# Ledger of designs, part 23: VH-VL binders against DnaJ homolog subfamily C member 27-A (dnajc27-a)

Target 1, 260 residues: DnaJ homolog subfamily C member 27-A (dnajc27-a), of Xenopus laevis (African clawed frog) (q7zyf1)
Amino acid sequence: ALRIKVISMGNAEVGKSCIIKRYCEKRFVPKYQATIGIDYGVTKVHIKDREIKVNIFDMAGHPFFYEVRNEFYKDTQGVILVYDVGHKETFESLDGWLAEMKQELGPQGNIDNIVFAVCANKIDSTKHRSVDESEGRLWSESKGFLYFETSAQSGEGINEMFQAFYSAIVDLCDNGGKRPVSAINIGFTKEQADSIRRIRNCKDSWDMLGVKPGATRDEVNKAYRKLAVLLHPDKCMAPGSEDAFKAVVNARTALLKNIK
Key: E = the ipSAE of ESMFold2; O = the ipSAE of OpenDDE; V2 = 0.75 times the mean of E and O plus 0.25 times the DockQ between their complexes.

## First folded at step 11 (VH-VL; framework fv_faricimab_arm2)

Design y27 (from y21 with light chain H33Y; at its last look DockQ between E and O 0.73; V2 from the best seeds 0.70)
Fold by OpenDDE, look of step 11:
Structure y27 (fold): chain C 260 residues (1-260), chain A 121 residues (1-121), chain B 108 residues (1-108)
Amino acid sequence: as target 1 above (260 residues)
Amino acid sequence: QVQLVQSGAEVKKPGASVKVSCKASGYSFTNYWMHWVRQAPGQGLEWMGWIYPGDSDTNYAQKFQGRVTMTRDTSISTAYMELSRLRSDDTAVYYCAKHIAVAGTWYFDLWGQGTMVTVSS
Amino acid sequence: SYVLTQPPSVSVAPGQTARITCGGNNIGRKSVYWYQQKPGQAPVLVVYKDSYRPSGIPERFSGSNSGNTATLTISRVEAGDEADYYCQVWDKSSDHWVFGGGTKLTVL
């Protein structure tokens, strides 16, 4: 039987353990070592008519456990990367988690040969969502990661995530441990993604168009045209492109009204 | 012992270039990001950029784009920062700092002793 | 660019509590790092990720972060605590590290 190693990554309290427990109900033999901040479990799954044995290492997200956690990155084939949609800081920390992994794997390690499933967790929260789906998708897909909206509480999205996740890992293994080429085909460019990110985080209309305050009408129009081509809904498949395009249109309109 | 040892003080003319070295020991040089931070006399800390020695990936602060080049020699665990077209306001102590990623965050856990670079006519 | 604002100086008597603030737009959503720098020396990390202390840093040093202000608190201040203190954040939008202007802590 094919054996795979999976780890969980993310801040404390984002629901990593809950996601795993929700899925592994009745199948997960937890050997939680509270003292080291790692919960180890083994499960059997059937993917594409194959039996797969999965070793899951649920890692604590607290900095205190770094000295223990750093030993478990090696030979990882799949990562469940989790953030809380209600807490922006947990999403912003994802790059840092990737950095920790890169750091621990070193130059001999290749993150590109690992399957990542990003879980935007706690979507059941009726209160405040601080990370939009489009933002999460853009970040994840730009890196070639799988993206899922999940609720460990309700179970929403969890089975779908694990099914896709394990399927992708099997494909990886069947391909000699290399990411399939199909997974590399991002439907949008880095420039598009960067533009969307910039537009989302801009402070004013000048910044949105990438022009200096006091720019001329012609400069504004030129900048607009460039962005319009880049972000046009017919041409850009990047998450958030439609909203970004609308924002650019509005920004242009607003600026031109004030420029004589 | 884990340490960063930088090259000695430099005196340069305006328009010249300076290359500061930072030799790492006591840890895996290629696994950790190396940052450069400078501090003008009596002023605060200013981040210049980072290099990942494992693959030579770099990220420079916008202010130094086009003037700064960060490189590494993995055979001797040494990072280099070169700043060109020097100006008087580039007079500062330049630090290399080891970066560590922990639990979704970064911090500088090790610093070099600093290298004073003086730019004067 | 993301900007961090610190008071230029803070004075405190020995044994008292010093508070050094670091202001930034929605800084409470970021991880804040604090460095101590004594004259002629390289900076030393004293707080990371808002409130965690590195090994070797006294418990007198603590950090908090909420809203638009992060705070470094030094309780039972000692003469040896006299130094410059810098807050730092990583700005995701620009992928830049940003330092505050620094605060000189004087122990009276």
Scores: ipSAE 0.769, ipTM 0.904, lowest interface PAE 0.5, mean pLDDT 92
Fold by ESMFold2, look of step 11:
Structure y27 (fold): chain C 260 residues (1-260), chain A 121 residues (1-121), chain B 108 residues (1-108)
Amino acid sequence: as target 1 above (260 residues)
Amino acid sequence: QVQLVQSGAEVKKPGASVKVSCKASGYSFTNYWMHWVRQAPGQGLEWMGWIYPGDSDTNYAQKFQGRVTMTRDTSISTAYMELSRLRSDDTAVYYCAKHIAVAGTWYFDLWGQGTMVTVSS
Amino acid sequence: SYVLTQPPSVSVAPGQTARITCGGNNIGRKSVYWYQQKPGQAPVLVVYKDSYRPSGIPERFSGSNSGNTATLTISRVEAGDEADYYCQVWDKSSDHWVFGGGTKLTVL
């Protein structure tokens, strides 16, 4: 049977252990995370006419366990990368988590051939959501990662996540340890994703179009046309592109109202 | 033992290029991002970009895109920053810095001594 | 592009407390890093992840971060603390590192 290693990653208190426990139930007994920083479990699943044996390492996210975590990145087939939708800093930290893994694997680790499942987790259903689904999905899919909405409280989305996650890992293994082309082709460019992220975070209409205050009518229209071609829904399938396109149209209208 | 040592000061004419080197020792050069940061006289720090020496992946600040090239030679654990089409406002001290990533954060834990580049006619 | 704003200078008497601010839109949602730079020297990290200190940094250095303002606090300021101080964040939306403009701390 096929044997795979998966790990959890993400800030402390984002629900990594809860997600794993809800899926594994009694097959996973968390005992050592608070003292050693790692809990281990084994489960068997049936995927695509194959039984696979999954070794799961639930890694504590607290900085004090860095020296333990850094020993567990090697030979990993899949990563469950978790953030709390109610705490934007846990989402903002995801680049740092990827950096820790790449740093510890080094160049020989080939991190691009590891399956990532990003879990946008709802720890507290009464808390206001601070990371929109399109924002989290855009970040994840622009990196070639799987993206799921999960709830540690209700268990919603967890079985679907593990099913897709294991299926992607099996595809990886069947492709000689390299991601299949279909899993890498995300349907939008880095430039499109970068523009959507920038537009979401801009402070005013000049910033949104990428022009300086006092720009001429022609400069505004030129910047608008570039963004409109880049983000048009017929040419851009990225999460959040429709809202970004609408925002760009509105910014143009607002600026041109005040220009002679 | 753990250090970044940069090449010596340079004096250049406007329109020329400069290539600053940064030799790493005492750690696994290919595992950690290398950043370049400059500081004009009397001014603040300005991030220019990074390179991951393990695979040569780069990320340049928008201001420098098209003028900066960051490279490395892993056989001698050395990173390079080349800035082209120099102008007088490129006069600055240029630093290399490595980061360490821990638990969702990155920070620059080691800096080179800096290389003064003067652009003058 | 993301902007960090620092006061250009802060003056403090020896033994008193210096507070250096770093303003940014929703900076409380980001990890903030603080660097000390003395004349002719490379910067030295003094606070990371808002409030943590690297090994060898005196406990008089502390930090906080909430809302739109991060603050570096230096208690019982000594003459040797006279330096330029820079805040820094990673901006996920642009994939860029951003430094503040720097604050010159003068100990009078």
Scores: ipSAE 0.618, ipTM 0.822, lowest interface PAE 1.3, mean pLDDT 88
ESMFold2 (binder alone), look of step 11: mean pLDDT 92; pTM 0.921

## First folded at step 12 (VH-VL; framework fv_faricimab_arm2)

Design ctl (from y26 with heavy chain W33S I100S V102S W106S; at its last look DockQ between E and O 0.01; V2 from the best seeds 0.00; counts 0 for: sugar tag NYS H31, pae E 15.9 > 2, placed apart)
Fold by OpenDDE, look of step 12:
Structure ctl (fold): chain C 260 residues (1-260), chain A 121 residues (1-121), chain B 108 residues (1-108)
Amino acid sequence: as target 1 above (260 residues)
Amino acid sequence: QVQLVQSGAEVKKPGASVKVSCKASGYSFTNYSMHWVRQAPGQGLEWMGWIYPGDSDTNYAQKFQGRVTMTRDTSISTAYMELSRLRSDDTAVYYCAKHSASAGTSYFDLWGQGTMVTVSS
Amino acid sequence: SYVLTQPPSVSVAPGQTARITCGGNNIGRKSVHWYQQKPGQAPVLVVYKDSYRPKGIPERFSGSNSGNTATLTISRVEAGDEADYYCQVWDKSSDHWVFGGGTKLTVL
């Protein structure tokens, strides 16, 4: 039987353990042992008529447990990366979590050969959503990660996530531990992603278009044309591209009204 | 013992370049990014950039782009920071600092002793 | 650019509690780190991720972060605590590390 090692990463209280427990309620052999900062479990799953033995290490997100976590990154084939959609800081911390993994794996450890499933968790929350789906998808897909909206509470998206997640890991294994090239084909360019990100985080219309305050009409138009081509709905499949395009159009209009 | 040891003090003329070294020991040099931070006399800390010794990827602060070059020699676990076209306001103590990531955040957990660079006519 | 604001100086008597603030727009949503720098020495990490202490740092050092203000708290201040303290954050928008201006803690 194929053996797979999976770990969970993310801030404390984002619902990592809840996601895992929700999925395992019917599938986990009662060998789930809670350790200091890490819960370990073994489960058998059937993917594409294959039996897969999964070792799952649910890592605590608290800094206190760093010395425990750092030993579990090795030989990981799949990562469940979780954030809370109602808490933007948990999303922003994802890069830091990746950094932790990277430093522990070292240069020989290729994160590109690991399947990542990003879980935008707690979508059931009645609270204000601080991270929209497009932002999460853009971030995840730009890195070649799988993206899922999940609710550990309701169970929404959990089974779908795990099914896709395990399937991808199996494919990875069948490909000799390398991520299939097909999985890396992102439907948008880095430039497009960067532009969308910039537009989303811009301070003003000048910044949005990438021109200096006080730019001429011609400069504004030139910048607009460039972005328009880049983000055009017919050309850009990146998450959030449509909103970004609209924003750029509006920014141009606003600036030109004030430029004599 | 985990430590960063930097090269000695430098005196340079305006327009010249300076290259500061930072030798790492006690940890896997290639696993952690190395940051450079400078401090002018009586002033605060200013971040200059980072290098990842594993693949030599770099990111420089905008202020230093075009003037700073960060490199590494993995065989001797040494990072280098070269600053060119020196001017008087580049007079500062330059620090290397080890990157550390934990629980979704990054910080500098180890610092070199600092290298004083004086730029004077 | 993201800006961190610290008071230039704080004075406390031995045995008292020192509080050093670091102000920033929505800094509570960022991870704040604190460094101690004694005269003629390199900075030393004393608090990371708002409130956590590295190994070897006394329990007297603590941190908090909420809203627009992060705070380094040093309880039972000792003469040896006299130093400059710097807060630090990563600014995602500029992709830069940002330091506060530093606070000189004087032990009276």
Scores: ipSAE 0.701, ipTM 0.881, lowest interface PAE 0.7, mean pLDDT 92
Fold by ESMFold2, look of step 12:
Structure ctl (fold): chain C 260 residues (1-260), chain A 121 residues (1-121), chain B 108 residues (1-108)
Amino acid sequence: as target 1 above (260 residues)
Amino acid sequence: QVQLVQSGAEVKKPGASVKVSCKASGYSFTNYSMHWVRQAPGQGLEWMGWIYPGDSDTNYAQKFQGRVTMTRDTSISTAYMELSRLRSDDTAVYYCAKHSASAGTSYFDLWGQGTMVTVSS
Amino acid sequence: SYVLTQPPSVSVAPGQTARITCGGNNIGRKSVHWYQQKPGQAPVLVVYKDSYRPKGIPERFSGSNSGNTATLTISRVEAGDEADYYCQVWDKSSDHWVFGGGTKLTVL
């Protein structure tokens, strides 16, 4: 039997413990919405005709717990990285969580050989969503991470997440602790992903095309052609690429409306 | 100041009930479970159960199931333990203890001063 | 139900090392916590998670845990260390907290 180590990461109160407990107990348990420290779970699963024994460590997310959790990063095969779709700060913190793990693994560590599953968690179904699915998916998939929409209340997406997560870990283990090439290929480049993020966060049509206010029609069209080639639907499979392309087309139209 | 202050000593007859209070100060009362532990004279520590003040969820040791009730009043940050149908072997010091938030398996990082309950005819 | 076994008493001379054991089936797979209780007082945490010390507990107190035995070690024992000592674990299978029977440390 294959035994693996999994940890959870994410800000306090994003529902990490509830996702883990619901999977283990097959029901949502509200008393575990708050992180009370490092907790431990074991489960058995069957993946690809293998029995897998899983040790799950639910890591406290508050900075107060840093000295405790830094002891648990070593020898981890999988990470469940959780944010709350209703609180954008928890999504913005994900890069900080990765940086903490990289620092604690040191120069000899390599996170490319760890399976990450990012959970965009819906803690409260009545709360306004602050992080769109395409935004979270783009961040995750551009890093080679699995991405799932999960619900702490309904349990939606949780079983699917764990099944794909464990399957990827088994593939990692069978490939000598390194990611298989097929799991690394994501169908878009870093430049394409960066452009989509920039377009999402731009201030106005001038910024979107990367031209100065007062640019000529030729300058607008030249900038447009570069972005149109980069984001071409036949070559860019990135989440949010279709919406980004439409935004670029609309920006060009708006700018040319006022230029002779 | 972080503190748990319990109600005073009580003397009860067999068959009666006792309700011990535990007032918390200096920390977020609703974010940590409160445990109850008793100690008979000359004996060791015996875990009775816990309450989570945030939602009143409880977990009782099997030995006390059906006789113990744990409650709280969040407006005054106070937990209560009530033990019914008392008998002489319930004579003990009763402690409240705060659940820790810093470890994977919980330990008790703050204890009340204890409440002596004497059951005699 | 999970059981923790401690010796009823341990005697040591001042300045020597006391070792208090806590036996349990596969206790090395659990986090063990240790409490000191002086007469007429509430327990005080002296070691948690096998080997960590809370703030204010001197370095003379240390712990270890492997196999079926956890050990609290008190080096350079002082008269003020005379107390009852309890080990504790959380038992996941019952979801209960379990204490050992206690060990009375006597400094002679």
Scores: ipSAE 0.000, ipTM 0.407, lowest interface PAE 15.9, mean pLDDT 81
ESMFold2 (binder alone), look of step 12: mean pLDDT 93; pTM 0.948

Design y28 (from y26 with heavy chain A103S; at its last look DockQ between E and O 0.88; V2 from the best seeds 0.77)
Fold by ESMFold2, look of step 12:
Structure y28 (fold): chain C 260 residues (1-260), chain A 121 residues (1-121), chain B 108 residues (1-108)
Amino acid sequence: as target 1 above (260 residues)
Amino acid sequence: QVQLVQSGAEVKKPGASVKVSCKASGYSFTNYWMHWVRQAPGQGLEWMGWIYPGDSDTNYAQKFQGRVTMTRDTSISTAYMELSRLRSDDTAVYYCAKHIAVSGTWYFDLWGQGTMVTVSS
Amino acid sequence: SYVLTQPPSVSVAPGQTARITCGGNNIGRKSVHWYQQKPGQAPVLVVYKDSYRPKGIPERFSGSNSGNTATLTISRVEAGDEADYYCQVWDKSSDHWVFGGGTKLTVL
């Protein structure tokens, strides 16, 4: 039977344990005390006629537990990376969580061949959402990560996440510990993803097109054409590309109103 | 113990280059990002960029693009920052700083002692 | 380009509480770090991730962060707390680190 190691990552109070417990129910047998900030368990799952033995480390995200947590990163096949869609700071923290893992594994730790499943978790279904699905999906898929919308209240998306997650881990193991081609080919480039993120965060039409206030019609149109080619729906499959393209068109229109 | 020790003060003419070294001790040099920060006399801290010594990946503040180069030598656990085409307003103390990533955030947990670079005619 | 704004100076009597602010658009969604710098010395981290203290930093140092303002609070201020204080964030959109302009804390 195939034996794999899975860890959870993400800020405290984003629902990591709830996701794990909803999927595992009584199959998760805790072996460590909560006072060290790690709930370790072993479970068995069947994926496509394979029996998989899974070592799960549900790791507390609080900084107090860093000194314990940092010894559990090595030899990991899968990471469940969780944020709360109602708290944008938990999404903002995801890059820092990846950095912690890279830091503790070092340059030879081969973090690029670990399966990540990003859970955009709805801790409280009545709370206003602060992170749009397209934003979370763009971040995840641009890194080659799996992305799922999950709900702590309803359990929606959790079973689907684990099924895809374990399938991807099995595929990675069957590919000699390297990511399969399907996980590498995401349908858009880093430049396209970066442009969409930048455009989403602009508040000024000048800044959106990358031109200085007072730019000429030719400068505005040249900047526009460059972005339009990059983001055109025929060339860019990234989450949020249609909205970014529309925003760029609207920015051009707004700027050209006042230019001869 | 864990420390960052920088090279000594330098005096340069406008148009020259300076290369400041930062030797790391007591930790795995290749695992942690190294930042460079400068401080002109009587002024605040200004972030210049970082290098990841494990693979030499770099990220430079826009202001310094084209003038700064950050490198390292892993065999002696030493990072370098080179600033070219020096001007009088590049006169500053230059710091190296190690960052640590903890629980979804990054901060500078260790600083070098600083290297004074004076640019004058 | 993300901007952090600090008052240039804050004065406080010994034994009182100093509050140093760091303003930024939606800074409450970011992790804020604070550095103390005494004359002729390298900066020293005193608060990280809004409110946590590194080992060796007295409990008198605390922090908070919400909305558009992060605050470093130094209770029972001592003469030895006189220094420049800088806030810092990582800006995800530019992938750059940003420092505030610094606040000179004067005791008495």
Scores: ipSAE 0.630, ipTM 0.833, lowest interface PAE 1.3, mean pLDDT 87
Fold by OpenDDE, look of step 12:
Structure y28 (fold): chain C 260 residues (1-260), chain A 121 residues (1-121), chain B 108 residues (1-108)
Amino acid sequence: as target 1 above (260 residues)
Amino acid sequence: QVQLVQSGAEVKKPGASVKVSCKASGYSFTNYWMHWVRQAPGQGLEWMGWIYPGDSDTNYAQKFQGRVTMTRDTSISTAYMELSRLRSDDTAVYYCAKHIAVSGTWYFDLWGQGTMVTVSS
Amino acid sequence: SYVLTQPPSVSVAPGQTARITCGGNNIGRKSVHWYQQKPGQAPVLVVYKDSYRPKGIPERFSGSNSGNTATLTISRVEAGDEADYYCQVWDKSSDHWVFGGGTKLTVL
């Protein structure tokens, strides 16, 4: 039987453990070691008519457990990376979590050969959503990660996530531990992604177009044309591209009204 | 002992270049990002950029783009920072700092002793 | 660019508590780190991720972060605590590390 190692990553209280528990129910015999901040479990799953034995290491996100957690990154084949959609800081920390993993694996490790399932968790929350789906998807897909909206509470998206997640790991294993090329085909460019990100985080219309305050009409139009081509709905399939394009159009209009 | 040891003080003329070294010991050099931070006399800390020694990936602060080059020699666990087209306002103590990523954040847990670079006509 | 604001100086008597603030827009949503720098020395990490202490740092050092202000607190201040203190954050938007201007702590 194929044996795979899976770990969970993300800030404390984002619902990592809840996601895992929700899925495994009675299938998961948790051996929680509270002292070390790791919950270890083994489960069997059937994917593509194959039995897979899964070792799951649910790691605590607290810095206190770093010295223990850092030893469990090795030989990982799948990562469940979780953030809370109601807390933007948890999303912003995802790059740091990836950095931790890279740091611990070192140059001999290849993150590209690991399947990542990003879980935008707690979508059931009636509270303010601070991270849009498009933002999460753009971030995840730009890195070749799988992306899922989940609610550990309601169970929404959990089974779908795990099914896709395990399937991808199986494919990875069948491909000699290398990520299939098909999984790397992103439908948008880095430049497009960067532009969308910039536009989302811009302070003002000048910044949005990438021109200096006080730019001439011609400069504004030139900048607009570049972005328009890059983000055109017919050309750009990146998540959030439509909104970004609209924002750019509006920014141009606003600036030109004030420029004689 | 985990430490970063930097090269000695440098005196340069305007327009010249300076290359500062930072030798790491006591940890896996290639696993951790190395940052460079400078401090002008009587001023605060200014981040210049980072290099990942494992693959030589770099990220430079916008202010230094085009003038700074960060490199490494993994065989001797040494990082280098070269700053070109030196100006008087580049006079500062330059620090290398080891990066550590923990629980979704980054901070500098180890610093070199600093290298004074003086740019004078 | 993201900006961190620190008071230029703080004075405290020995045995008292010093508080050094670091202001930033929604800084409470960021992880704040603090460094101590004594004259002629390299900076030393004293608090990371808002409130955690590295090994070897006395319990007298603590940190908090909420809203628009992070605070480094040094209890039972000693003469040896006289130094410059810098707050630091990573700014995702610019992918830059940002330092505060530094605060000189004087022990009276």
Scores: ipSAE 0.836, ipTM 0.943, lowest interface PAE 0.5, mean pLDDT 93
ESMFold2 (binder alone), look of step 12: mean pLDDT 93; pTM 0.934

